# VH-VL binders against o60147: the designs that were tried, part 4

Target 1, 175 residues: o60147
Amino acid sequence: MLEKNKYLYIFRHIQTNQVLLSQGNVLKKTALFQLPYPLQKPVAPNGMRPAKLRKDHWVPLLKVEFPNESMFQSVFMQLLNYRKYRSVQPLTSDLLKLPIPVRRRKIMRQEVPNTIADLADILNKEKFPENSVRLQLSDKSDSEYADWPPSVQIDSEEIKLSRGFREKTTVDEAR

## First folded at step 1 (VH-VL)

Design r2 (framework fv_tiragolumab)
Fold by ESMFold2-Fast, scan of step 1:
Structure r2 (fold): chain C 175 residues (1-175), chain A 121 residues (1-121), chain B 113 residues (1-113)
Amino acid sequence: as target 1 above (175 residues)
Amino acid sequence: EVQLQQSGPGLVKPSQTLSLTCAISGDSVSSNSAAWNWIRQSPSRGLEWLGKTYYRSKWYNDYAVSVKGRITINPDTSKNQFSLQLNSVTPEDTAVFYCAREGDYEYFDYWGQGTLVTVSS
Amino acid sequence: DIVMTQSPDSLAVSLGERATINCKSSQSVLYSSNNKNYLAWYQQKPGQPPNLLIYWASTRESGVPDRFSGSGSGTDFTLTISSLQAEDVAVYYCQQYYSTPYTFGPGTKVEIK
């Protein structure tokens, strides 16, 4: 099996409030495949243009340090499942009545609260040792979206990104 | 740990409403890490998922097309349970009904004991 | 909707012999973002609800004997019982949980020869 790190980074899009999960402080182009609503559209009538990952459009939301790689993998997988779960479910009747652009904007706005709530729920389920998980938030008020278990230590401090995070890259748009 | 206990009538007349309840212990019906499902089983149709209710910052419902329009699945946070109402039943609705928990990973990890519901006059 | 099929409808296997059950989905149940197959196997004994055996196509549920194993990816999946025991007489169902409506295979009845 491949070696895994023990850090989870979550990024927020400054305009749409969409969330991306990363297994390190480098946001890779493949992370764009997590998005249910792509950020860029094809420009050629019969062509597909690669989507761009723009360094200046994503800011760190939070960073989690786990005791070991196994615990990190479990939580990371569960967060991806929560996101998949939300994406495949039918919309509520109130959302379904809205025009598509307005509907998508409202759904995207809720990704930050939903992701934070999901993370807290997963950590409550996993029963990690007291104070074993370190949660760093860019904005202290974001901790208010959830009730955290005794396993979590909450810090509010600047999240340091690697040099590679600021790289511009492109991927093909696929569905 | 988690247990699901079903209750409701075993005989319903055609055109009436079928009502079943699933009581939850060992978990909360409003848990952000669970979804609460109803599934039925008959010899002719096999296992058939009917729908679910779940809490993710607000309540959601999801229903199978085959029963959409006559099915309601509702949580009751005060009693820690959820219910199924199926309107305008026909003999084709005769089945064993199960409630089931869908956990974080989305497969059914706990099931109720089952309730045989016969629809006949 | 994703349609699930199973083969065979039924099989009779001698005690201690290998039983193999196949499951096919009409669409891929592999989720690229986490590289997981959203496919589960359930065992149902007479008069009981289904019991979870395998999830993620190949991961055994806690308490399930190691003679049960799952394999496959995408659209083609297999459940194997390496050495059939008397208590394994049951109907086995595959289920996709990739998207709603969740759908089950028609089941495979396993009996002792």
Scores: ipSAE 0.000, ipTM 0.479, lowest interface PAE 14.8, mean pLDDT 79

Design r3 (framework fv_tiragolumab)
Fold by ESMFold2-Fast, scan of step 1:
Structure r3 (fold): chain C 175 residues (1-175), chain A 122 residues (1-122), chain B 113 residues (1-113)
Amino acid sequence: as target 1 above (175 residues)
Amino acid sequence: EVQLQQSGPGLVKPSQTLSLTCAISGDSVSSNSAAWNWIRQSPSRGLEWLGKTYYRSKWYNDYAVSVKGRITINPDTSKNQFSLQLNSVTPEDTAVFYCARDLEYSSGFDYWGQGTLVTVSS
Amino acid sequence: DIVMTQSPDSLAVSLGERATINCKSSQSVLYSSNNKNYLAWYQQKPGQPPNLLIYWASTRESGVPDRFSGSGSGTDFTLTISSLQAEDVAVYYCQQYYSTPYTFGPGTKVEIK
């Protein structure tokens, strides 16, 4: 009867600003399938290497705590759908005028603001109980990318983890 | 199965701090499936929820506006209990205090402590 | 805050007869995405803490007799005791857990006629 998957862990790439969503505090290789642009170029010619998950290249952006798994699943699936929707939309004319590398870099850099705005949009549409959803950010100023509903409580304490959302052990806590 | 046992003084003087403890057996205070609540009951106000503490990767507290600023609810994982501190009490704080467990938004309060009558009087 | 009201304040019912208690919330406690009402009912006997009878407006807690049933949705809810027994003499409270602060109704006393 243990409740599972009540947390959404959101990571950003230190170089590209691309975002990964995770159900756990440790990224899995399958999360890379979320990316519209692969981090590694295909290795041609003499051996294709699959995309490698470099855990040290991903830092915490945001942690979202939901009251139960059903609310978590609803928001998580909607957020994935928003990302998919963005990937199939036609590019604006100003972006189409840019060289491909410049265009991709510009699109990638917007993933953080876009993900935060999408999360807020989903939470504003849902009728979650007041103060039932808790947000903890690595940089609290990132909350300014959106307007949050009454269901959201933003933690005054920022995430101080540099390597994912790893929890302190009892040894670490005994400082 | 799950039991909540309350302890604390039944008499508190005005302006002092009211302090109660709820000991848990049959469940862990750090269980990620539960939240631990304090509720009071008086003839004038009826049943009034005061706040809760719960563990979800770290400890959280939620408090009712009516007592916010005067209330602290703290877990003690080593003793498997949680406590209530209510500062600057007045006679209007006289009530029977209950601790209770809920599974957040998935059920109501399924286990309650026996209750403690706290009288605030000089 | 969500305000809970109950009616009647008290009612007297003969043994074996139906008792009906009403509860109203100042705003909807129905969460549309899961179609669940965040509403619970409690029974309290003198000198005892409240005892959970019903959650999700109509789901009976384990061990609660089937003569107790809950109904309603949104803002209007009913607790029904189909055939009152002597041990059912108590005060009954509704409670919303849709948003904090959680709030309770003022209670309805059920007595034997």
Scores: ipSAE 0.000, ipTM 0.462, lowest interface PAE 18.7, mean pLDDT 80

Design r4 (framework fv_tiragolumab)
Fold by ESMFold2-Fast, scan of step 1:
Structure r4 (fold): chain C 175 residues (1-175), chain A 124 residues (1-124), chain B 113 residues (1-113)
Amino acid sequence: as target 1 above (175 residues)
Amino acid sequence: EVQLQQSGPGLVKPSQTLSLTCAISGDSVSSNSAAWNWIRQSPSRGLEWLGKTYYRSKWYNDYAVSVKGRITINPDTSKNQFSLQLNSVTPEDTAVFYCAREDYDLLSGYFDYWGQGTLVTVSS
Amino acid sequence: DIVMTQSPDSLAVSLGERATINCKSSQSVLYSSNNKNYLAWYQQKPGQPPNLLIYWASTRESGVPDRFSGSGSGTDFTLTISSLQAEDVAVYYCQQYYSTPYTFGPGTKVEIK
């Protein structure tokens, strides 16, 4: 009767700022299916993605605590669908004007503000109880990408984790 | 509970602009849980999605490539409706036009409510 | 664009008998991260707009009779009417919403034998 899966773990890539969503505090290879490969032409990305998950390249962006698994599943599914929808849209004319490497960097960098905005949009739409959803961020300034509803409580403490969302080990503390 | 009611002319001359309106009751056009779509149906093309408008902090539009550059879908919050404008029409644009609600909870693209349909004939 | 095909083009079934309609997508509409198939089924009667029957390949819309069921995954999908009633005479369409533009199958006409 354990309430598993009431936490949403959001990771960002250390170099590209691409975002991965996870139901657990450790990324699985299947999370790579979330990553689109933008095409030069305005067509769907055709499911291309990195061959291997490099867990050391992904750091915490934010952690969301829901009061129960049902609310978690609803928000998680909606957030995946927002990301999916964005990834398969035709490229805008503004993006098509940019050189390929610049275009890809711009698209990738937008994943952090887009994910945060999408999360806030979903939470504003859902009428969850006041202060029922807790956000803990690695960098509190990222909360400024959106306006949050009364259901959201932002934790005063930032995430202080050395390895993804795993707790500090004796090795991390030894110096 | 949600109802969509279409209006607009059934006959448009080639090269003119086709204009249709979809009035919404039982929901708000600026609802952040819905997207508002136009779909047409013809014997030769079948059912064809044209585009949508939706409100998420600001208004967005998405259009099918086949009509991009000729199409505009606009909301009117004061009248709780949204419109379709299709420029430079040809006889190939003759179709029954439907407005439809997309339940945006999952950005899913399936349509739970439809307008009654408007037959638009493009002929001189 | 994802191309949708349906078979058969038309189907004649006796009242009370089973009707089976097939739909194929030119590429997978299964999103591995959420294990959902982005596929819907609609019923259209003459002079009426399409009416939603099934979404997520197998989830029945509220108010739709339980004789309607959807199955399949990836690229191959089936709509089944377990015991055809007179009011089920219509054209049935599958639709993918995996990517824009959203695309529909050409339809399958169901008639009484």
Scores: ipSAE 0.013, ipTM 0.603, lowest interface PAE 8.3, mean pLDDT 82

Design r5 (framework fv_tiragolumab)
Fold by ESMFold2-Fast, scan of step 1:
Structure r5 (fold): chain C 175 residues (1-175), chain A 121 residues (1-121), chain B 113 residues (1-113)
Amino acid sequence: as target 1 above (175 residues)
Amino acid sequence: EVQLQQSGPGLVKPSQTLSLTCAISGDSVSSNSAAWNWIRQSPSRGLEWLGKTYYRSKWYNDYAVSVKGRITINPDTSKNQFSLQLNSVTPEDTAVFYCARDEWDYYMDVWGQGTLVTVSS
Amino acid sequence: DIVMTQSPDSLAVSLGERATINCKSSQSVLYSSNNKNYLAWYQQKPGQPPNLLIYWASTRESGVPDRFSGSGSGTDFTLTISSLQAEDVAVYYCQQYYSTPYTFGPGTKVEIK
């Protein structure tokens, strides 16, 4: 479908607050490679394989509709670069002083506000027409993590996913 | 099965750098779930954690304050190993050194065989 | 830093008898959000590295005999060997992994009478 090539979906883990990016409304197991802190031990001890994907543990955070595929690709690539940049920054001295489980939890919890701030920063940099980008948030209050440009129209309503995403636990991408 | 094999000199002169290597088999040094630790043991101080290196989209190091400033723990992904360098050693650094793995920043489930390092002239 | 203490420093127990080792942390190692105690026990025999016996205060590592058990919560922990065997002669260490630096107890030496 035409709509698929101009939509960005971002999912949030219900327990850890970690986020995953997707170019479509179906979350693939390989998306787990985006996570700096894996949700569980890998199936193989080599650390090269993603952990098990439990689709019931991921909920939509937001959906962005772009005017065209070119603008979608530009924003999506920039967002991936922002996430990569954040992952290579040194941990602050404040974080290093915290107990290990508290430190890890705080880092993971920051992924939602950080991702939203990054998205807004990219959209403020781009020269999109007024009201041309539709931002749909599962929770309207998450929009407060950033200042949005005039190009962005914010809606708060149910984000609809494909039938395959609504099925429970899977260890691979089988439908 | 994950195994750690240590190598390095057992005798170091005061003021020199102590260098040890820990070779990993059965796991990747860049595994996102693992961290790679150095611990030393002496009669006077008992078991003392020195620091660790770990990969979480980038490499991080945590060091004990007692050795911070003269310690470096470095991974080598091409050789699947990690090393310890301790600068400006004194006889008080004489100890058995162990490398060890923790998973998920928890307990140490795999240990190297240990290396006795004596610091003397 | 969290300081770990152990008692007694040494313990002599007859074969087949119960051995009890205590460990105390200067601060709680119980994390309220997951209700887990970040405490492990290790066994060390002469010339060998420490060997993991127990983690999460009471969970026995795979391959560790049933005679070893851990208990306690917060700041006070116990390792129990229900029926001491000759192979259990060793030094036992508790360790916290709640925060860095990771810290170990001074050890308890277990010997046969």
Scores: ipSAE 0.000, ipTM 0.521, lowest interface PAE 13.4, mean pLDDT 82

Design r6 (framework fv_tiragolumab)
Fold by ESMFold2-Fast, scan of step 1:
Structure r6 (fold): chain C 175 residues (1-175), chain A 125 residues (1-125), chain B 113 residues (1-113)
Amino acid sequence: as target 1 above (175 residues)
Amino acid sequence: EVQLQQSGPGLVKPSQTLSLTCAISGDSVSSNSAAWNWIRQSPSRGLEWLGKTYYRSKWYNDYAVSVKGRITINPDTSKNQFSLQLNSVTPEDTAVFYCARGEDYYDSSGYLDYWGQGTLVTVSS
Amino acid sequence: DIVMTQSPDSLAVSLGERATINCKSSQSVLYSSNNKNYLAWYQQKPGQPPNLLIYWASTRESGVPDRFSGSGSGTDFTLTISSLQAEDVAVYYCQQYYSTPYTFGPGTKVEIK
């Protein structure tokens, strides 16, 4: 009779600040399909062209615990839709004036604030019960990117990750 | 592995439109990790980048200011190719034209790893 | 636009000897946030398209012999061929990809002495 809680994990890339969404505490290579800007092609110490997902380059940004699977799925789907919407918006004239690498850095740097703002916007629109959603942040200051609804309880706890099996085959399109 | 094959006329009259096509094998024109470029080479200008087209949830184009307003670079996903149209050509546009692929990871778009064979286009009456 | 220059215009080197080509950019192509130089080197033989040798100023493209090396940072870059072989006779171009339009140097012709 107990509800099975669902967790949303959000990871950020340590160098680029790009964001990946995950159902659970393990990143699979297929998560790379979420990226509008593919990661730099890695160069292995042995000079071989290596596998594209490096688990050690991704750190948890935040974890959200929902009271049930229905609420989790709704928020997860909406967050993916917000990210897709942002990826197809025209670039501002200010961004277009910048050199391409500087422009990309500014866009990617904004993924963390944008994802947090999008999550808060979704949660504000859904009007979930008070204190029903638990949000854990790796860096508490990241909560300042948004105004949170009464449904959200913000906790300062370490986000625990699994050493579970990683998908061996890369299925990232166009590599 | 990746091959680029160019086609198009080698002679264009002044004031007409120069049109070239680059057919891709070994990769997809809609690849999220590639950008598709046109470059020309002449004694007077050297190697000159003209522009690129690339797919990232939607199609984007970037063009060099020197040809902006008379250049169009268009992808064709059904034929796995991309084309160049350059309007109102003058004898100064006479050059060898190359298509080329750039790998587009986070910060690696801009160096060009595969090139077409080249097409000499002469603009003359 | 970022202007690229190369020196010398032409270079004659004996087989097995070292060849050095210089490239300068009118603005720094080093991006401080990632410590990368947005600079590539190409080799072009008569009747052929340019062939990528080096990117990120010093990273050798797959299949390129280890006698080719790139160095430098910011505005000053060098391509070195440690022991010139007959097949290395070509024109060499540097290219910046820090900002559009991407721009190339005027080329350095390498010939056998």
Scores: ipSAE 0.005, ipTM 0.504, lowest interface PAE 11.8, mean pLDDT 81

Design r7 (framework fv_tiragolumab)
Fold by ESMFold2-Fast, scan of step 1:
Structure r7 (fold): chain C 175 residues (1-175), chain A 122 residues (1-122), chain B 113 residues (1-113)
Amino acid sequence: as target 1 above (175 residues)
Amino acid sequence: EVQLQQSGPGLVKPSQTLSLTCAISGDSVSSNSAAWNWIRQSPSRGLEWLGKTYYRSKWYNDYAVSVKGRITINPDTSKNQFSLQLNSVTPEDTAVFYCARESDYGDAFDIWGQGTLVTVSS
Amino acid sequence: DIVMTQSPDSLAVSLGERATINCKSSQSVLYSSNNKNYLAWYQQKPGQPPNLLIYWASTRESGVPDRFSGSGSGTDFTLTISSLQAEDVAVYYCQQYYSTPYTFGPGTKVEIK
């Protein structure tokens, strides 16, 4: 039984460590609008949004299973708000000393630990029932970026790369 | 001028915890433009990166897979230093341990501690 | 993990002659968005920590003599010492910092002939 809006999927860029959020196991090109800079082509410079979603450049970071849609919606909206808040914060004096490409690279590198920390902060605040939220990671050690509340059960099984965790497949489209 | 000064015991028994400290002068351990690394060197493995700690709105750690699960790298902002703890050591952990600064400008290790030879033996 | 290899294992060069050390990465360390190679070279003398010579494959660290130069892109890199001096006797390591875990080459020992 497939219940929509029960899972949160997070993907990371293999080179930049930029993060994209998805409400499904298929990463769509509209997700590129989550990136803070205008679209650029043919190749995106550090921090700029690429013109094309390159399937092979994005891998699963983590998957969160919520007990119901309302808990999913609450966490997903808060996570988007955290990301928006970070994008408008004034740059530190140390970052302002760097050339723009170097500065953007430094900021992008932090998106993985920042996203994981933000997720944990939201889950700590929400006080969900014990072991009600299931967290599955591609690399279990990434869970160490945060202290998790009692509501979170970290799955010992790492994410299995499958058709469902990439751009829409023929099987996914048949559903 | 930035300097790193290491301290810790040079002999550790098998199964015990190896603990080293790196004191920073001329920079802040919580600097947004630096990351603080531990590297070891042995004849059998060569130079091997172990992990790092860094501050970007909050503290983060990255660890090498080879030591993940038995390594902890922690900053101490009050003393302006960072430490390495490596649990359940074996003779294969015998190495010269270095702390090093990773700079935002070059992202390479521009400043190194003097090194500490740690021998793991009974 | 990105695997680094170096050649030769050891090199004997006469004073004033050119020394050339090669480094190869198992995958590209070139970042297309900024067109920079995340490759560094270090010099290590006995009893001392490694000392940074070159970063981003070709940028010389402050205070490093101009006889040291780095070149290459993607997977193949070279460190050149244009005129070997006595103080250049050391082991030289390449290192990638493109992705964690950061990895080093096995080193090349440079000796005077």
Scores: ipSAE 0.000, ipTM 0.457, lowest interface PAE 18.3, mean pLDDT 79

Design r8 (framework fv_tiragolumab)
Fold by ESMFold2-Fast, scan of step 1:
Structure r8 (fold): chain C 175 residues (1-175), chain A 120 residues (1-120), chain B 113 residues (1-113)
Amino acid sequence: as target 1 above (175 residues)
Amino acid sequence: EVQLQQSGPGLVKPSQTLSLTCAISGDSVSSNSAAWNWIRQSPSRGLEWLGKTYYRSEWYNDYAVSVKGRITINPDTSKNQFSLQLNSVTPEDTAVFYCARDTEDYFDYWGQGTLVTVSS
Amino acid sequence: DIVMTQSPDSLAVSLGERATINCKSSQSVLYSSDNENYLAWYQQKPGQPPNLLIYWASTRESGVPDRFSGSGSGTDFTLTISSLQAEDVAVYYCQQYYSTPYTFGPGTKVEIK
């Protein structure tokens, strides 16, 4: 019933272009478990570990508004499943010829186009009502990574927030 | 601190399989931030990287083309070690073999080295 | 494969003098997206494995004396020992990690003059 549960907030890393999905406009440390590789040296020696969350390193990529929580939950869960599927696929022979750091940077760079393509694929498969899903992007050219169904309306205004989806405060702008 | 300790026979006959192990302490062979390498050194070839194994949600292997299908590098999570098998050896495979760790494709810890002589 | 070459094959330097070792790659090891050079330097003393000195062309490994420095970009790299000490007698190797197979230079032997 809460209106906030109809928004999907998508962040990208300012250097690596890795993508994090969030149900809220502020990232939680647990979102880092979406990443296949930690960005920083691991704290624990085994298993997949979250890197330290540095909120200043994650900026808005896009915001998706759904008309209700049911549509939001369906798309959000499918997008997480697409990301999980991608993380366990074998690497192509061309990528395997590259050093691990170079491969990681190339894979990370592809998370933005991959996430946008996956979102569009999910929305094309789900036959939602015309103009029922609203996208607002930080860079409108990123919408060109996919063909969008009639259910999608792309906002003409780009996201101007510099630190996540938070508005700037006097503290954020302090010298 | 990380330590790598090598073991295996120092003499192998031509056409047989060369088998070495590298025991790891101070890190896990399944660490998702590390990879485990075999490198050999001889007067004729110098330092030559052979391949590596690493865990990133699944196990992966990378091998040098120079060993063209003769090589297998396998982790053993229960013993915290990894091994090298090199099939159909010739005298040209005589070298000092090193295991080594990389975290970003440069080698920060090395085993002590094992001289392997391929001779009848 | 990326071929690594080093010059000179060997050099003799007096104690306290500067030693300069050159390394060349057959193709660029600079990755434009992160602006990093995928090059490392190792020191090997007789009977020992190689020991990491420098990575990312110019970053010193922890515990390595500041007399060791790396420089260069793209295809041409230099390892400098600003004031050679007796313990620096060794063979020095460069290594590229831009693409597999990782490849090493043939080594440069540094001796006291």
Scores: ipSAE 0.000, ipTM 0.492, lowest interface PAE 14.2, mean pLDDT 82

Design r9 (framework fv_tiragolumab)
Fold by ESMFold2-Fast, scan of step 1:
Structure r9 (fold): chain C 175 residues (1-175), chain A 124 residues (1-124), chain B 113 residues (1-113)
Amino acid sequence: as target 1 above (175 residues)
Amino acid sequence: EVQLQQSGPGLVKPSQTLSLTCAISGDSVSSNSAAWNWIRQSPSRGLEWLGKTYYRSKWYNDYAVSVKGRITINPDTSKNQFSLQLNSVTPEDTAVFYCAREYDFDYYYGMDVWGQGTLVTVSS
Amino acid sequence: DIVMTQSPDSLAVSLGERATINCKSSQSVLYSSNNKNYLAWYQQKPGQPPNLLIYWASTRESGVPDRFSGSGSGTDFTLTISSLQAEDVAVYYCQQYYSTPYTFGPGTKVEIK
């Protein structure tokens, strides 16, 4: 239902700290295309079975409610563009001094603060009406990664991971 | 930060079993995004892949035919490690042995993390 | 089994100059269904294990300097170091992961001239 597309959920991978964006509280398999490593249905020619996301591997990072679908779509597309831009930037000399596995870990760890900073930057740029965007986080301290504009109202309640909510926040393997 | 730490004897007698262990930190041996490989390296043969173990709803193993069915690679989830057993060794098995993680997240295949290596000499 | 060969066995390159290493597979490692070449390049420095540089023939591993690039498709592949630095002295190996057993090239030793 198109009328429902005013919510943005951002998920974090527990082990890698990689981030996925979703248009609802159910993380769909197609969201994996946001990651550097594309997902395919057929197995690789070497016969190795592909990795699958498990419900305990992805948790909500934050939820954003927009006044309408147009504002949601604008912010969602800009976040995807920021992610693409970051993926092609040259690494700093400090990171290049580190062993490859250590560099990779540090880069992936930065996806959470980078995504939050990017979200805030987009919202500051868009000049939405005061208190029109509602932000709810799983961990309130993550709001400290950015300065938020007057358009953003941060919910005092953190996201609660109940059984039903956790079920709906994992990758939908069927569809 | 994922690290692999190898342990095992540096000297094995011909006809005996070579046994090595690779301890994993920063990742789970049962991660459905990883495969756990053993590779050996010698001046005569260069780098030679021996096999791997990986978890995808159940455990799978793939082995190189070159080790003539005398190889076993086993995960140990309780200790978060995996091992190599190579039976009936000969001096030709003398090599530096490496364990390595193959990262299979959305069909990304590359051995991105390696153990420090263990020199195993097979002699009388 | 897929046999990997590399050329040259060794090369000496002056600092700041380009180094080129070739790799050939005995059969294609291109998977037509996803149009990806199942080929990786590794760097091994003295006393260290191999380090992954490039996967899918041309995709640079995170943290690897942009002076390293991979090219080629099917059976013929090239690793290029556009401007050799002192820390690039190493042996470089190509590896196919198209079919098991995975196989490596014999290596190419890169030294400073």
Scores: ipSAE 0.190, ipTM 0.603, lowest interface PAE 3.1, mean pLDDT 82

